# VH-VL binders against UPF0292 protein AF_0905, part 41

Target 1, 124 residues: UPF0292 protein AF_0905, of Archaeoglobus fulgidus (o29357)
Amino acid sequence: MEDYKPFFEAIDELKEKSENGWVVVVEGKKDVRSLRAIGVSGEIVVFTGYASTADTLKDRKVIILTDSDAKGMEIEKGLVEALKTYGKIPDVEIKRKIFSNVRKEISKVEEISAFYEKISGIEL
Key: E = the ipSAE of ESMFold2; O = the ipSAE of OpenDDE; V2 = 0.75 times the mean of E and O plus 0.25 times the DockQ between their complexes.

## First folded at step 18 (VH-VL; framework fv_cosibelimab)

Design ab3 (from x7 with heavy chain K104R; at its last look DockQ between E and O 0.88; V2 from the best seeds 0.87)
Fold by ESMFold2, look of step 18:
Structure ab3 (fold): chain C 124 residues (1-124), chain A 121 residues (1-121), chain B 112 residues (1-112)
Amino acid sequence: as target 1 above (124 residues)
Amino acid sequence: EVQLVQSGAEVKKPGSSVKVSCKASGYKFSDYHISWVRQAPGQGLEWMGRIIPIYGEAYYAQKFQGRVTITADESTSTAYMELSSLRSEDTAVYYCAREGYYGRDWYFDYWGQGTLVTVSS
Amino acid sequence: NFMLTQPHSVSESPGKTVTISCTRSSGSIADDYVKWYQQRPGSAPTTVIYEDNQRPSGVPDRFSGSIDSSSNSASLTISGLKTEDEADYYCQSYDSSLYGWVFGGGTKLTVL
């Protein structure tokens, strides 16, 4: 049970930042649904391309929450580079905290809501 | 309108190199990736490698590792593929393709017209 | 890395249905989305299926894609076959471990 404390703390941090105006970037619509189900209430944007996505977010505080796999890391790296040209540093640590202790169980953002329900016993 | 326009056909001798250009227009060049694919006469499609222009890294199929170099120039919206130590079996049409993002994944949504490279002595 | 194996050729009469298979040699076909490309003679390929079973705008709904985990394969199905469907078809998948793409060997579809 104690193994999942960092996961829940990261989810709480995500929800708090989202509630306080941080924009979350994800890979697709299923990720949006998963995050809404666990209570992420703020703005969520779906990736559409590195420069285009960064342009819409250049004046915002940004959390990058792409999948914890090769494609998700490519998108994250490219978005970090694109936002860097606007002098913005997105949060990439919340993703690390979410997946670091559950990587044997899940690696996709769309899997978060079902996993959260499974290990917490809270019906979403 | 998205377009990928490649450089013209080449005739090369064995042992030489070829560099094919792919000029992109109609989109933000740093939005997407570029792949290179070749097709020998009467044969199937063979992936050679790709580049992610926003941070300039390229990845190569193992078969071509050490012989191919893929680069991109954001200022001209142009990708390049250079294949060295040419052999007769490198005779093929070489395509560039844009990796566009739709739904939640990448696919080759626009292709260049192809560049025929003939290797003969 | 893995290979994607397709039949070399398939044929069928106009109005009928054909299915082109794409079998992955190692790892799971479900690990990454499958794409299908159509190539007519003398032309660059065009996409007919992405994300396993999605059609780009302008691709008719008689083109469909599916995944069969038990045989570790993907399939392209063309119903209501038309003579203009005669082409080469390639499946494609991403190899996350290599940051690269894999094409199937291609299938020549003949409409008799």
Scores: ipSAE 0.831, ipTM 0.919, lowest interface PAE 0.6, mean pLDDT 94
Fold by OpenDDE, look of step 18:
Parts: structure tokens; C-alpha cells; sequence
Structure ab3 (fold): chain C 124 residues (1-124), chain A 121 residues (1-121), chain B 112 residues (1-112)
């Protein structure tokens, strides 16, 4: 459990920011379900294109939580660039903290809930 | 309505270059990607490369590395494919295609009408 | 890098069911979603399957996709074959090592 302390801290930070009005951007519906299962309660937006997604979020505090793989990184980068056009700097660190501290056991946001349940012993 | 309209047919000499354009409309050009695919007469589809307009990075098939350049102009919603050092084997129909995203992955959901490039001495 | 191998041609009578295979040479077929494109003579390709088994709007449910990890292959199945289904079909997948796309060699489907 101690080995996963940073993971849980990152999840707690995600939940806290979400409750405080931060919008979380994810790739797909399975990601939404996974984050809801672990208690993320704020608004979650599914990617629908770089510029279009950024436009809907231009006045919001944004967390980008895409998959920790090539495609996820590509989407993240594009969203960051798109949001820059509105002077917006999204939080991309929570994603880094989440996936960097799970020893590469998971790489997809949709896997977070199952992994959380496994390591915490709490049935979600 | 989403449309990709390509430039007209080209006839080129060996050793020359060709630049094909692909003008996108019906959506925000910077939302998605553009790929280029060619098809020699009677042959299959061959991916050449792609570009991500929102930040301007392009990726190329190894076969064409160093000989193909893909660019995008967001102000005109137009993608370009330039192929240099043309040879007879480059004779083909060249397609641009939009890489659209639908909640899980990308796929080529819209295609240009194709541009015939003929390389002949 | 990997290749996608398809049969050169398949044929079947109207009303029957035909299956076109697409075998990945290395890595897992499940590493990335498989797409299928239909190309009629003189036309640009159109998508019939994405994400292994999803159909775009307008594509009839006669078209279906599947993957088989044991054979490291994907399959396009067309039931209730119609003359209008006569075309070339290409499978496609993303190669992360190339940061790009790989097409199968294509399969010519003839409706007898």
C-alpha cells in the first residue's frame, strides 16, 4: 500500500479539483465510467476534436487526463496547443502523477477504477 | 457537410517534384488529422504520411522518408503533400483523408476525390 | 513494424456470407483497433468498420468485424451478400513504431 501512496494522492488531488470546479477531459466513455467509479464527481468532457474541445473549455479550469500511451500523448499535446489559443494552461501533471506511480501496471484511464479496487481492497 | 477537395491531375518528368493540395471544409480544420494515401494502378492502398494541423507535426512512412513533405495551412484549411525526386513508380492516384475521432480511436472517415500524378519521360 | 496480410480475392453468390481475413505479422492484433475500408472501382475508399466491430452511420448491419487473438487476425464478415458489395476491401491498423498507418494488401470481392 505504501508503494502506491503517490497514486492515491494523485487520485485524491483529482477528486478534490473536480469537486472544486475543474473540468476533466478524457478520451472516451469508458474513461468517464472509470473516473466516476473512483469518486470523481465534477464535470467530465469527452474529446471531440482539438479546437472544438478547447473552445468549450476556454473559460474553465481544465485537467487533461488522456491515456498514457502514444495516442493519449498526442491528444494531450493537441489539446494543450488548442487551449493556448485562449491563453489557457491546463493541468497535465495529475495525469503524470497517476501513471508515473503505478509502475507501468496501467496506461489507460479506463483501467484506473479496476486498479484502484485491486490495490486498495475496496470494492467499487 | 464535410468535404476534402484535392488539386487537379499532374503530369511530371522523372526527377521533378509534385505538390498536391487538399482543401477541407465542413468542420474545424484543426480538430483532426490529415493523412495522405496513394494507390498505383491496379495496386493497393499505401499510407504515405500524416499531419496534425493543430501543432504542425508530420509523420511519414519509412519508404518516403526524406522525399515527402506534408504541411498544413490552418488559415486556408488546406493540407499539402509534396513528393520530390519523382520516378515512374510514383505514378498513382494520391488521396488525402481526414482522421476523425469517435470517442475511442481515429479512422479515415472522409476522403478526397484523389489526384492522379503521372510520371513519364 | 508489422504487415497486414489479406487474401487476394474472395467470391460468393448473392445472399450468402463471406469473410475476409486480415493477419498481423507481429505484435498483437489487439494492440490497436482494426479498421476496414471498401473501395468500388473508380472511387475513393469508404469506411465500413472501425474499432474492430463498429459501423459508421449508413453502413448496413450486414457488415461486421471481429478479431481473433489466437490467430492474430481480424475478419470482415458480410452477410446477405449483395451485388453492390462487389469491391476491394482493405484492413488497416495503427503502428505506434511508425507513428502511422498500415494497410492490408486488399481483397477483391466478387459477387457471382
Amino acid sequence: as target 1 above (124 residues)
Amino acid sequence: EVQLVQSGAEVKKPGSSVKVSCKASGYKFSDYHISWVRQAPGQGLEWMGRIIPIYGEAYYAQKFQGRVTITADESTSTAYMELSSLRSEDTAVYYCAREGYYGRDWYFDYWGQGTLVTVSS
Amino acid sequence: NFMLTQPHSVSESPGKTVTISCTRSSGSIADDYVKWYQQRPGSAPTTVIYEDNQRPSGVPDRFSGSIDSSSNSASLTISGLKTEDEADYYCQSYDSSLYGWVFGGGTKLTVL
Scores: ipSAE 0.904, ipTM 0.950, lowest interface PAE 0.5, mean pLDDT 96
ESMFold2 (binder alone), look of step 18: mean pLDDT 94; pTM 0.951

Design ab4 (from b7 with heavy chain S30T; at its last read DockQ between E and O 0.95; V2 from the best seeds 0.91)
Fold by OpenDDE, last read:
Structure ab4 (fold): chain C 124 residues (1-124), chain A 121 residues (1-121), chain B 112 residues (1-112)
Amino acid sequence: as target 1 above (124 residues)
Amino acid sequence: EVQLVQSGAEVKKPGSSVKVSCKASGYTFTDYHISWVRQAPGQGLEWMGRIIPIYGEAYYAQKFQGRVTITADESTSTAYMELSSLRSEDTAVYYCAREGYYGKDWYFDYWGQGTLVTVSS
Amino acid sequence: NFMLTQPHSVSESPGKTVTISCTRSSGSIADDYVKWYQQRPGSAPTTVIYEDNQRPSGVPDRFSGSIDSSSNSASLTISGLKTEDEADYYCQSYDSSLYGWVFGGGTKLTVL
């Protein structure tokens, strides 16, 4: 049996930062819906390109929450590089914490809400 | 308007190298990726490799590893593909293509006009 | 690594429906979104389907994509076939082990 405590703690941290003005960057609209379903209430930005997305976030505290797969990591890396040009260091640790102990079950941000519901027993 | 304009046709001897350029315009060069695809006469599309301009990493098909080099110059919004140790079977039309992002995925949404490279003794 | 296999050619009369298959040799066809490209003679390819079943702007709704996990294949369906649809069609998918792309062998569609 997997320990889901880190997952829930990471989700709580995500919610807290989001409520305190951190912007969450995701890959697509399904990701937005998933995060909203679990209670992420702050601003969420959908990726539209490395430089362009970074430009919109140059003055913000940023959480990068892309998928935990090859493409998601690629997008994360590119966004980190793009944000660096503005002296911005995004939070990439929340993503790591979210997926660290659940890699066998989910790898996509869009899967988070359903997984959360399944594990917690709470209907969202 | 997004455009990818490639350099002109090349005629090369076996063993030589060719470098094809692809100048991008109409968008922020570092937003997306550039892939290179070739097509031998009467054959299908063959992916050669790609580059991610924002951080300069390139990836190559195994078939071309060690023989192809893909680079990008942000200052000129130009991608390059250099193929060395040319062989007759390298005769093909070489395309650059933008990997654009839509929905939640990438696809080749814009293509260059192609560059014919002929390798013959 | 995987390969994508397509039929070499298909043909059909105008107004009819044609389907082109794309079978993945290993892994699951659902592991990554499938793209479809159309290439008319003497031209560069253009996208007709992305994300398995999405159409870019300008692509008519006569073009549709689908996935069949049971056969580990994707399909491009063209309804109301027109002469202008005569072209080569290629499926494509991402191979994470390559950090790159794989094309099918292409299918020549002839409109009779």
Scores: ipSAE 0.925, ipTM 0.960, lowest interface PAE 0.4, mean pLDDT 96
Fold by ESMFold2, fold request of step 20:
Structure ab4 (fold): chain C 124 residues (1-124), chain A 121 residues (1-121), chain B 112 residues (1-112)
Amino acid sequence: as target 1 above (124 residues)
Amino acid sequence: EVQLVQSGAEVKKPGSSVKVSCKASGYTFTDYHISWVRQAPGQGLEWMGRIIPIYGEAYYAQKFQGRVTITADESTSTAYMELSSLRSEDTAVYYCAREGYYGKDWYFDYWGQGTLVTVSS
Amino acid sequence: NFMLTQPHSVSESPGKTVTISCTRSSGSIADDYVKWYQQRPGSAPTTVIYEDNQRPSGVPDRFSGSIDSSSNSASLTISGLKTEDEADYYCQSYDSSLYGWVFGGGTKLTVL
């Protein structure tokens, strides 16, 4: 059995920030459903383009939660650059904390809810 | 209305270079990526490289390494592809294409009209 | 650093169904989404499938895409073939190791 404590702590941090007005940016609708299933209750925005997404978020606190793969890193990098033009620094570390110990099992945000259910025994 | 308008056809001598422009309109240029694809007469599509304008980085197919440079000018919403040390086998139609984002996937949703580059002595 | 292999040509009669294969040489076909492009003579390509099996707006539902992990391949299926479907078809996938794209060699579809 692997030690999943860091994963659960990162999920708890995500949920707490979401409750406190941080907006979570994801790649697609399945990611939204996955995060809702584990209890992320605040605003979640789906990426539609770097500048367009950043413009909607220019006055917000932002967590970038794209997939932990090459495409997800491209989107993250571009959003960081786009938000920089508004003087905003998004949180990119929660994603790293979530995936750091589970990357061999999952790499996509849409996989989080099923994985959470699997390792916790909690039906979602 | 999204459009990609490329510069006109060119006739080049071996050993020279060509720079093709691709002016984007109808969308926010830094929202998406631009790829360059060529097609020699009677041949298939060949990906050359891409640029991500929001942070200005370009990536190239290994075949073109050292000969191709892809750039973008945000102020004019224009991407450029420069191919150097031209050879006769570089005779092709060169396309720019926008990498649009739909669902959770990127694909080439709008293409330029193509630019014929002829390399002949 | 993988290749996508397609048959050079396929043919079928109007009203029938054709399937065009796209086999990935290394790594899994499921690692990245497969796209399919249609190109008629003298024109730029247009997209008929993205995200393995999704159709862009305006693409008829007789176009469908699928993945077969056991053969490490993707397929484009066109049912109810029409003469306007006669074109070259290319599969495409992302190579995450290169931050770049790979096209299949293309398949000439003849509708006889």
Scores: ipSAE 0.879, ipTM 0.928, lowest interface PAE 0.4, mean pLDDT 94
ESMFold2, look of step 18: ipSAE 0.865; ipTM 0.925
ESMFold2 (binder alone), look of step 18: mean pLDDT 94; pTM 0.951
OpenDDE, look of step 18: ipSAE 0.918; ipTM 0.957
ESMFold2, look of step 19: ipSAE 0.849; ipTM 0.918
ESMFold2 (binder alone), look of step 19: mean pLDDT 94; pTM 0.951
OpenDDE, look of step 19: ipSAE 0.922; ipTM 0.957
ESMFold2, fold request of step 20: ipSAE 0.879, 0.876; ipTM 0.924, 0.922
ESMFold2 (binder alone), fold request of step 20: mean pLDDT 94, 94, 94; pTM 0.954, 0.954, 0.956
OpenDDE, fold request of step 20: ipSAE 0.922, 0.919, 0.922; ipTM 0.960, 0.960, 0.960
ESMFold2, last read: ipSAE 0.875, 0.877, 0.874; ipTM 0.924, 0.927, 0.924
ESMFold2 (binder alone), last read: mean pLDDT 94, 94, 94; pTM 0.953, 0.955, 0.955
OpenDDE, last read: ipSAE 0.923, 0.923; ipTM 0.960, 0.960

Design ab5 (from b7 with heavy chain G56R; at its last look DockQ between E and O 0.92; V2 from the best seeds 0.89)
Fold by OpenDDE, look of step 19:
Structure ab5 (fold): chain C 124 residues (1-124), chain A 121 residues (1-121), chain B 112 residues (1-112)
Amino acid sequence: as target 1 above (124 residues)
Amino acid sequence: EVQLVQSGAEVKKPGSSVKVSCKASGYTFSDYHISWVRQAPGQGLEWMGRIIPIYREAYYAQKFQGRVTITADESTSTAYMELSSLRSEDTAVYYCAREGYYGKDWYFDYWGQGTLVTVSS
Amino acid sequence: NFMLTQPHSVSESPGKTVTISCTRSSGSIADDYVKWYQQRPGSAPTTVIYEDNQRPSGVPDRFSGSIDSSSNSASLTISGLKTEDEADYYCQSYDSSLYGWVFGGGTKLTVL
């Protein structure tokens, strides 16, 4: 359990920022459900295109939480670039903290809730 | 309405280069990707490469690396595919296609009309 | 890197059901969602299946997709076959090592 302390800390940071008005961008609806299940309560936006998604978020504090795979990385990079056009720098570190501390057991945001439940022993 | 309109047919000599254009309309060009796919007569679809316009990176099939260049002009919403050192085996219909995003994945949801490139001596 | 292998051709009578297979040579077929494209003679391809089994708007429910991990393959199934279904069908998957796409060799479906 101690080995997953950084994971839980990252999740706590995610929840805290979400509660404080940060918008979380994810890839799909399953990701939304997973994050809701673990207690992320703020606004979550589903990716619909790089420029279009960035435009909707140009005046917001943004967390990018895409999957830790090739496609997720592309989406992250594209969103970062798109948001840059508005002078916006999104938080991409929470994603790193989450997935770097799960020993490659999960790579998709949709898997976070099940993984959280598994390692915490808390039924969500 | 989303449309991809490609440049016209080309007839080229071996060793020359061809540059095909693909003008996109009906959507925000920088939202998605553009792929290039060719099809030789009576043959299957062959992916050549793609470009991600928003950060202007292109990726190529290994077969075409060093011989193909894919670019995009956001100001004109146009993608380009240039193939050099043409040979007779490059005779094919070349398609551009939009990689659209649905659910949690990408697929080629819109295609250009195709551009016939004929390479002959 | 991987390849996707399809049968060269399949044929069946109208009203029947046909299945076209797409076998991945390495890695898991589940590593990435499989797409299926239909190409009628003289036309550009159109999508009939994405995310293994989802249909774009306008694609009839006669078309369905599935994956079989045991055989490392995906399948396109067309029920209630119609003459208009006569076409070439291609499977497709993303290769993360290439940062690009791989097509199957294509299958010619003939409606008898």
Scores: ipSAE 0.918, ipTM 0.956, lowest interface PAE 0.5, mean pLDDT 96
Fold by ESMFold2, look of step 18:
Parts: sequence; C-alpha cells; structure tokens
Structure ab5 (fold): chain C 124 residues (1-124), chain A 121 residues (1-121), chain B 112 residues (1-112)
Amino acid sequence: as target 1 above (124 residues)
Amino acid sequence: EVQLVQSGAEVKKPGSSVKVSCKASGYTFSDYHISWVRQAPGQGLEWMGRIIPIYREAYYAQKFQGRVTITADESTSTAYMELSSLRSEDTAVYYCAREGYYGKDWYFDYWGQGTLVTVSS
Amino acid sequence: NFMLTQPHSVSESPGKTVTISCTRSSGSIADDYVKWYQQRPGSAPTTVIYEDNQRPSGVPDRFSGSIDSSSNSASLTISGLKTEDEADYYCQSYDSSLYGWVFGGGTKLTVL
C-alpha cells in the first residue's frame, strides 16, 4: 500500500513554519479553506499578480504553495522572480514535498484537506 | 483605467516581416501576461503566442513556431509581436490581450484595438 | 494539442434562451477552465465567462456557463436574449502541453 509518511511530515513542516511567521501564498480562496481545515494557522495570502503580490510580501518569510500543475508552476516561477527583486528567496520545497508522493492522487492545494481526511481517517 | 494601445496599420510585401507594438497602461505591467491573437477577414480568433513579462519567457502556437517572436519591455510597459516570412494568408487584424487573474483563473480581460496587417504583392 | 468545436451559427428570438456548445476533441474538458468571449462586428472581443461559470464585473447574470463532462463539452447560455447580444462567441481553454491557449472556431449568434 502507499506510504504517506513524507506527505504528513511535509504538512507538519508547513504548519510549523506558518506558526513561526512564514506567509503562505496560494492561488485562490478554496486553497485557503483547505489549508485552514488541516490546521495551517498563520497568514495565507491569495495571488493577485506577480509584482503586486511580491510587494505585499517584501518584508516577510514566504512559502509558495501553488498547484502542482503547469499553471501553478508558472505562478511559482514568476513569484520567485518577483521576490528576487527584493532580495528574498521563498521556500518552494515544501510544495514539492507535499505533492511528490501523492501527485497521482491530487495535484491541487484545494484537494489537500479532503485527501488528508481520507488517508488519515480523521474527520476534519 | 487599463488600456492596451497598438501600433498603426501596416502594408507589407510577401517575404518581409512586421513588428506590432502593444503599449500597456493603468496597471502594474509585471503582474500579468500578454497574449497575441489574430483574425483573418471573416474568420475566427487564432491564438499566436504569449509572454510572461516578469521573467521574459514566451510560448508559441505550433503553427507559428519559427517565425513569430514575442517580447516585452518592462521599462516601457510594451509588448511586441514580430512575424516573419509574411504571406498573403497572414493578412489579418492582430490583437494583443492582457491575461488578467481573477479567482483562480487567467482570462483575456483587456484587449488592444487591433492592428490591420495587409500582405500584398 | 486539442481542438474546441462550436456550431457555426445559432439563432433565437428576443426574450428567449440560447445555448452555444463547445466540445473538446481530446483530453477532458474539465482539465482546465473554460472562458467565453463575445465579439461584436468591428470590435475587439470581451470576456463574458471565466472559470467555467463566473462572470466578470459588468456582465449580466443572464449569461451563464456550464460544463458537461459526459459529453466532454462546455456551454454558454444566454437567457432573456436581447438584440445587442447578436455577436460572435468563442470558447477558449488552456493547453498545458503548449503553455498556451486554444480558441473554438466561433459561433455566430443571430437574434431574430
């Protein structure tokens, strides 16, 4: 059967960084709801444009958590470039850890909470 | 207010090139993408390609690969489309369009006025 | 690399409802969001639907969009049809293999 330990460890890392002041950037409101449902408690912002979103985040520690598909990778790449203008390097590895072991099942951030409930047996 | 203003109409000879400009104003240019779309007389819309100005990468429809080049200049908020090896079937109105972001989707929310390119012998 | 197929033309009387279909040739219509554009003669297109069924600000709620996965198609529905709705309509979807866009062939809507 599937070994989901790396997925849960990545989720725990995400939650810990969020609790310690890292801001998570997502593609839309359903992504925010999904992350709240699994216990991400810190600040989450929704992408509104590359330069404008980066300007909002120029003084913050940033995790980019866009979907694991072509459009999500475009947004990630553009945000990384925009944040470099402010001398900032966002965390892009937590997204890869979350999706690398489950990409055959889910690819979107909004799917995380339902998937988490399914494989953990915990009603969220 | 958001505006996309394109360069004027052109008449070109077969085998030459044309470069159409698209000046954007009223928003942060590096926030969004720009696509180029053409429409031959009496025909439908045909996507040609796009650019992501923040990292200057362009993508092209297979039909135009090798003869279209799309660029952007952030300092002037201007995108350009250059089409080479022109033929009569390239006679069309050429549009630029902004790919704006709303909800969780990109769509063409603002369009330029169009640039007629006529290829005549 | 897929195509989006639309009927060439549709017509209907003022006040009635019309539906324009958009069928995807390969892969799933649900793989990416569908957009709908309206183009009146002599004008650039404008967006009437994005994210399958959302309206940009200023588009009346009589314009609606839907997806039917079983027929692999999207639909634009215009209720309470008005003469100013007479235009060409294009569906559009993203092709992730090209990092680019695909338009349907277009549908001429005539309001009798």
Scores: ipSAE 0.854, ipTM 0.921, lowest interface PAE 0.4, mean pLDDT 94
ESMFold2 (binder alone), look of step 18: mean pLDDT 93; pTM 0.949
OpenDDE, look of step 18: ipSAE 0.914; ipTM 0.954
ESMFold2, look of step 19: ipSAE 0.841; ipTM 0.913
ESMFold2 (binder alone), look of step 19: mean pLDDT 93; pTM 0.949

Design ab6 (from x7 with heavy chain Y102H, light chain A30D; at its last look DockQ between E and O 0.88; V2 from the best seeds 0.88)
Fold by ESMFold2, look of step 18:
Parts: sequence; C-alpha cells; structure tokens
Structure ab6 (fold): chain C 124 residues (1-124), chain A 121 residues (1-121), chain B 112 residues (1-112)
Amino acid sequence: as target 1 above (124 residues)
Amino acid sequence: EVQLVQSGAEVKKPGSSVKVSCKASGYKFSDYHISWVRQAPGQGLEWMGRIIPIYGEAYYAQKFQGRVTITADESTSTAYMELSSLRSEDTAVYYCAREGYHGKDWYFDYWGQGTLVTVSS
Amino acid sequence: NFMLTQPHSVSESPGKTVTISCTRSSGSIDDDYVKWYQQRPGSAPTTVIYEDNQRPSGVPDRFSGSIDSSSNSASLTISGLKTEDEADYYCQSYDSSLYGWVFGGGTKLTVL
C-alpha cells in the first residue's frame, strides 16, 4: 500500500486554512467542484488574469492551488509576482504537499476528489 | 475593445535585423501573455516564441533560438519581436497574438493585423 | 518537441459534414487542451474551438471539437458546411518541455 498520510494531512491543512479565511485560487470551475467535494468550504476564486486576480485578492490571505504541471506553474509564478506588488506572499507550499507523493497518479486539481474517494474508500 | 496594433511593413537586406512592435490596448497588459507567429507566403502558421509580461520571461521555438528576441514594455503596453541574421526565407507576415485565458484554457483570442517583412537583396 | 499532423486538404459539398484530424506525434494529446483556428485568405486567424470542444462567443454550434485518446488525436467537425467555411484550419497545443506552442501544418478546406 502506498503511504498517503502526507496527502491527507495536506488536504486537512487546506480545509483548515480555507475555513479560517484563506482564499484558494484555482484554474477553473472543475477545480472548484473537486475541492468542494472533499470539504473545502471557504472562498475559492478562479484565475482570470494575473493582475486582475491579484487585485481582487490584495487584502486577503491566499493559497495558490493550480495544477501540478508546466501551465499551472506558469500561473503560480505570475500570481506570486502580481501579489508581490501589493506586499502579499501567497501560500504555494500546500500545493507541493498535496501532489508530492501522488504526482504519478494525479497532477490536476480537478482529479483530487476522485482520487480521494479511491484511496480512502469514502464515497463523496 | 481589445486591440493589437503592429508596426508597418519592412523591406530588409539579408544579414540585417528587424524589430516588429505590437501595441496592446483594451485590457490589463500584465493579465495575459503575447505570442509571435509568422506565415511565409503560401505556408502555414509557425510559432516563433512568447513572453509572459508579468515577469518578463520569453520562450522560443527551437528553430529560432539564438536569432529571435522577444521583449515587453509594461509602461507602453507594447511587445517586440526582433529577428536577426535575416535570410530570404524569413520573408513572411509576422503576427502578434494575445494568449487570453478562458475557462481553464489559454488560446490566441486576439491577433494583430500582421506585419509583412520582405527580405531581398 | 512534438508535432501535430493534419491532412493537407479536405473538401466537401455545402450542407455536408467534414472532419479534420490532428494527430500528436509523441506524448499524449490529453496533456493539454487542443485549440482550432480558422484563417480566411488575407486575414489573421480566428479561434473556433478551445478547451478541446468549447466555442468562443459568436462561433456557430455546427463547429465542434473532439478528442480520441486511443489514436492520440483531436478532430474539428464542421456540419452543415457553408461556402464561407472555406479556409485554412490549424490545430494547436502546448508543449510543456519548451514552455511554448505547436501548430499543426494546416488543412485547406474547400467547399465545392
């Protein structure tokens, strides 16, 4: 059996921060649905452009949860730069923790809910 | 209205360089990316490279690596493409295009009018 | 570092349906969304499909896109062909290894 404890711990950290006012930024609507399915209850924002997204989030605590692929890293890097102009440093480490031990199985945020069901045996 | 307005046509000699400008308007310039695409007479579209203005990095197709330089100036909302060591086969229409973000996808949603560059002796 | 291969030309009569293929040479067609562009003579290209099968505003629903993972290919289907659909069509996908884009070679659609 693979050791998925770090994955579940990262999901728990994500859910805890979300319910405590951190805003999660994702790439699209399917990502929102995936995160809602596993119990992320706080505010989730879909990326619409670097400066525009950062402007809406300049007074918030932010978690960037884009896909674990080249395109997701481009968006993450650009959002970090855009938020930096407002003196904000978003959390980029929760994404690393979520995908670090499961990258061979999934790389996209929209895949998280189905994968969570699969490895936990819990129907969502 | 989103617009990309390119500099005018150019005639160049082999061995020289050309720099084409692309002035963007109607959106926040650092929201999106800019790509450059060329099309030789009677030929297909050929991607040359792109720039991500928010952090200023450019990426190039292997064919053009070492001959093309793509830059952006945030203060003027303008992207540039410079192609050096020109040859007759570089005769083409050069387009800039905005990489817009829609749904979960980037695509070239607005294009400049094109700039004809003719390389002849 | 991959190529997208399209047929050089296709033709069909008005009112009929045509399908243009786009086959990826290495890696998976599923690694990134496929886009399709239409280019009429003398004009810049315009987008007819993004996100594999989505249409930008103003593109009629007779344009559709699909993916066949087993053949590692994408398809653009145009039903109810009109004379105005005569154009060159290009598929496009992202290449993560170079942080850049790849266009297919293009397909000339003739509406007879």
Scores: ipSAE 0.852, ipTM 0.917, lowest interface PAE 0.5, mean pLDDT 94
Fold by OpenDDE, look of step 18:
Structure ab6 (fold): chain C 124 residues (1-124), chain A 121 residues (1-121), chain B 112 residues (1-112)
Amino acid sequence: as target 1 above (124 residues)
Amino acid sequence: EVQLVQSGAEVKKPGSSVKVSCKASGYKFSDYHISWVRQAPGQGLEWMGRIIPIYGEAYYAQKFQGRVTITADESTSTAYMELSSLRSEDTAVYYCAREGYHGKDWYFDYWGQGTLVTVSS
Amino acid sequence: NFMLTQPHSVSESPGKTVTISCTRSSGSIDDDYVKWYQQRPGSAPTTVIYEDNQRPSGVPDRFSGSIDSSSNSASLTISGLKTEDEADYYCQSYDSSLYGWVFGGGTKLTVL
């Protein structure tokens, strides 16, 4: 459990920001389910295109939580650029904190809930 | 209605260059990607490269690295593919295709009509 | 990088079921979703399957996709074969090492 302390801290930060009005952008519906399962309760938006997604979020505090793989990185980068056109700087660090502290056991957001359950011993 | 309209057929000499355009409409150009695929007569589909218009990065198949340049103009919603040092083997129909996102992944959901490029001496 | 291998041709009578295989040479077929494209003579390709087994709007449910991890292959199955299904079919997958796409060699489907 001690080895995963940073992971849990990142999850707690995600939940806290979500409860405080931050919008979380993810790649797909499975990601939404995974985040809901661990207690993310705020608004979650599914990616539909770089500019279109950014336009819907131009006046919001945004967390980008895409997969930690090549495609997820592209989506993240594109969203960052799109949001920049509105002067918006999204939080991309929570993603880094989550996936950098799981010892490469998971790389997809949809895997977070199962992994959380596994390491915490809490049935979700 | 989403459409990709390509420039007309080209006849080129060996050693020359060709630049094919792909005008996109019916969607926000910066939402998705554009890929280029060619097909020699009687042959299969061959991916050449792609571009991500929102931040302007392009990626190329190794076979064409250094000889192909893919660009995008967001102001005109147009993608371009330039192939240099043309040879007879480059004779093919060249397609642009939109890489659209549909909930989990990307796929080529719309294609241009194709542009025939003939390379002959 | 990897290659996708398809049979050169398949044929079947109308009303029957045909299956086209697509085998990945290295890595796992599960590493990325497989797409299938249909190309009729003289036309641009069109998508019939994405995300292994999803159909775009307008594609009949006679078309289905599947993955077989044990053989590292994907399959396109066309049931109730119609003459209009005569075409070339290509599988496709993303190669993260190339930051690009890989097509299969294509399969010519003849409806007898």
Scores: ipSAE 0.907, ipTM 0.951, lowest interface PAE 0.5, mean pLDDT 96
ESMFold2 (binder alone), look of step 18: mean pLDDT 94; pTM 0.946

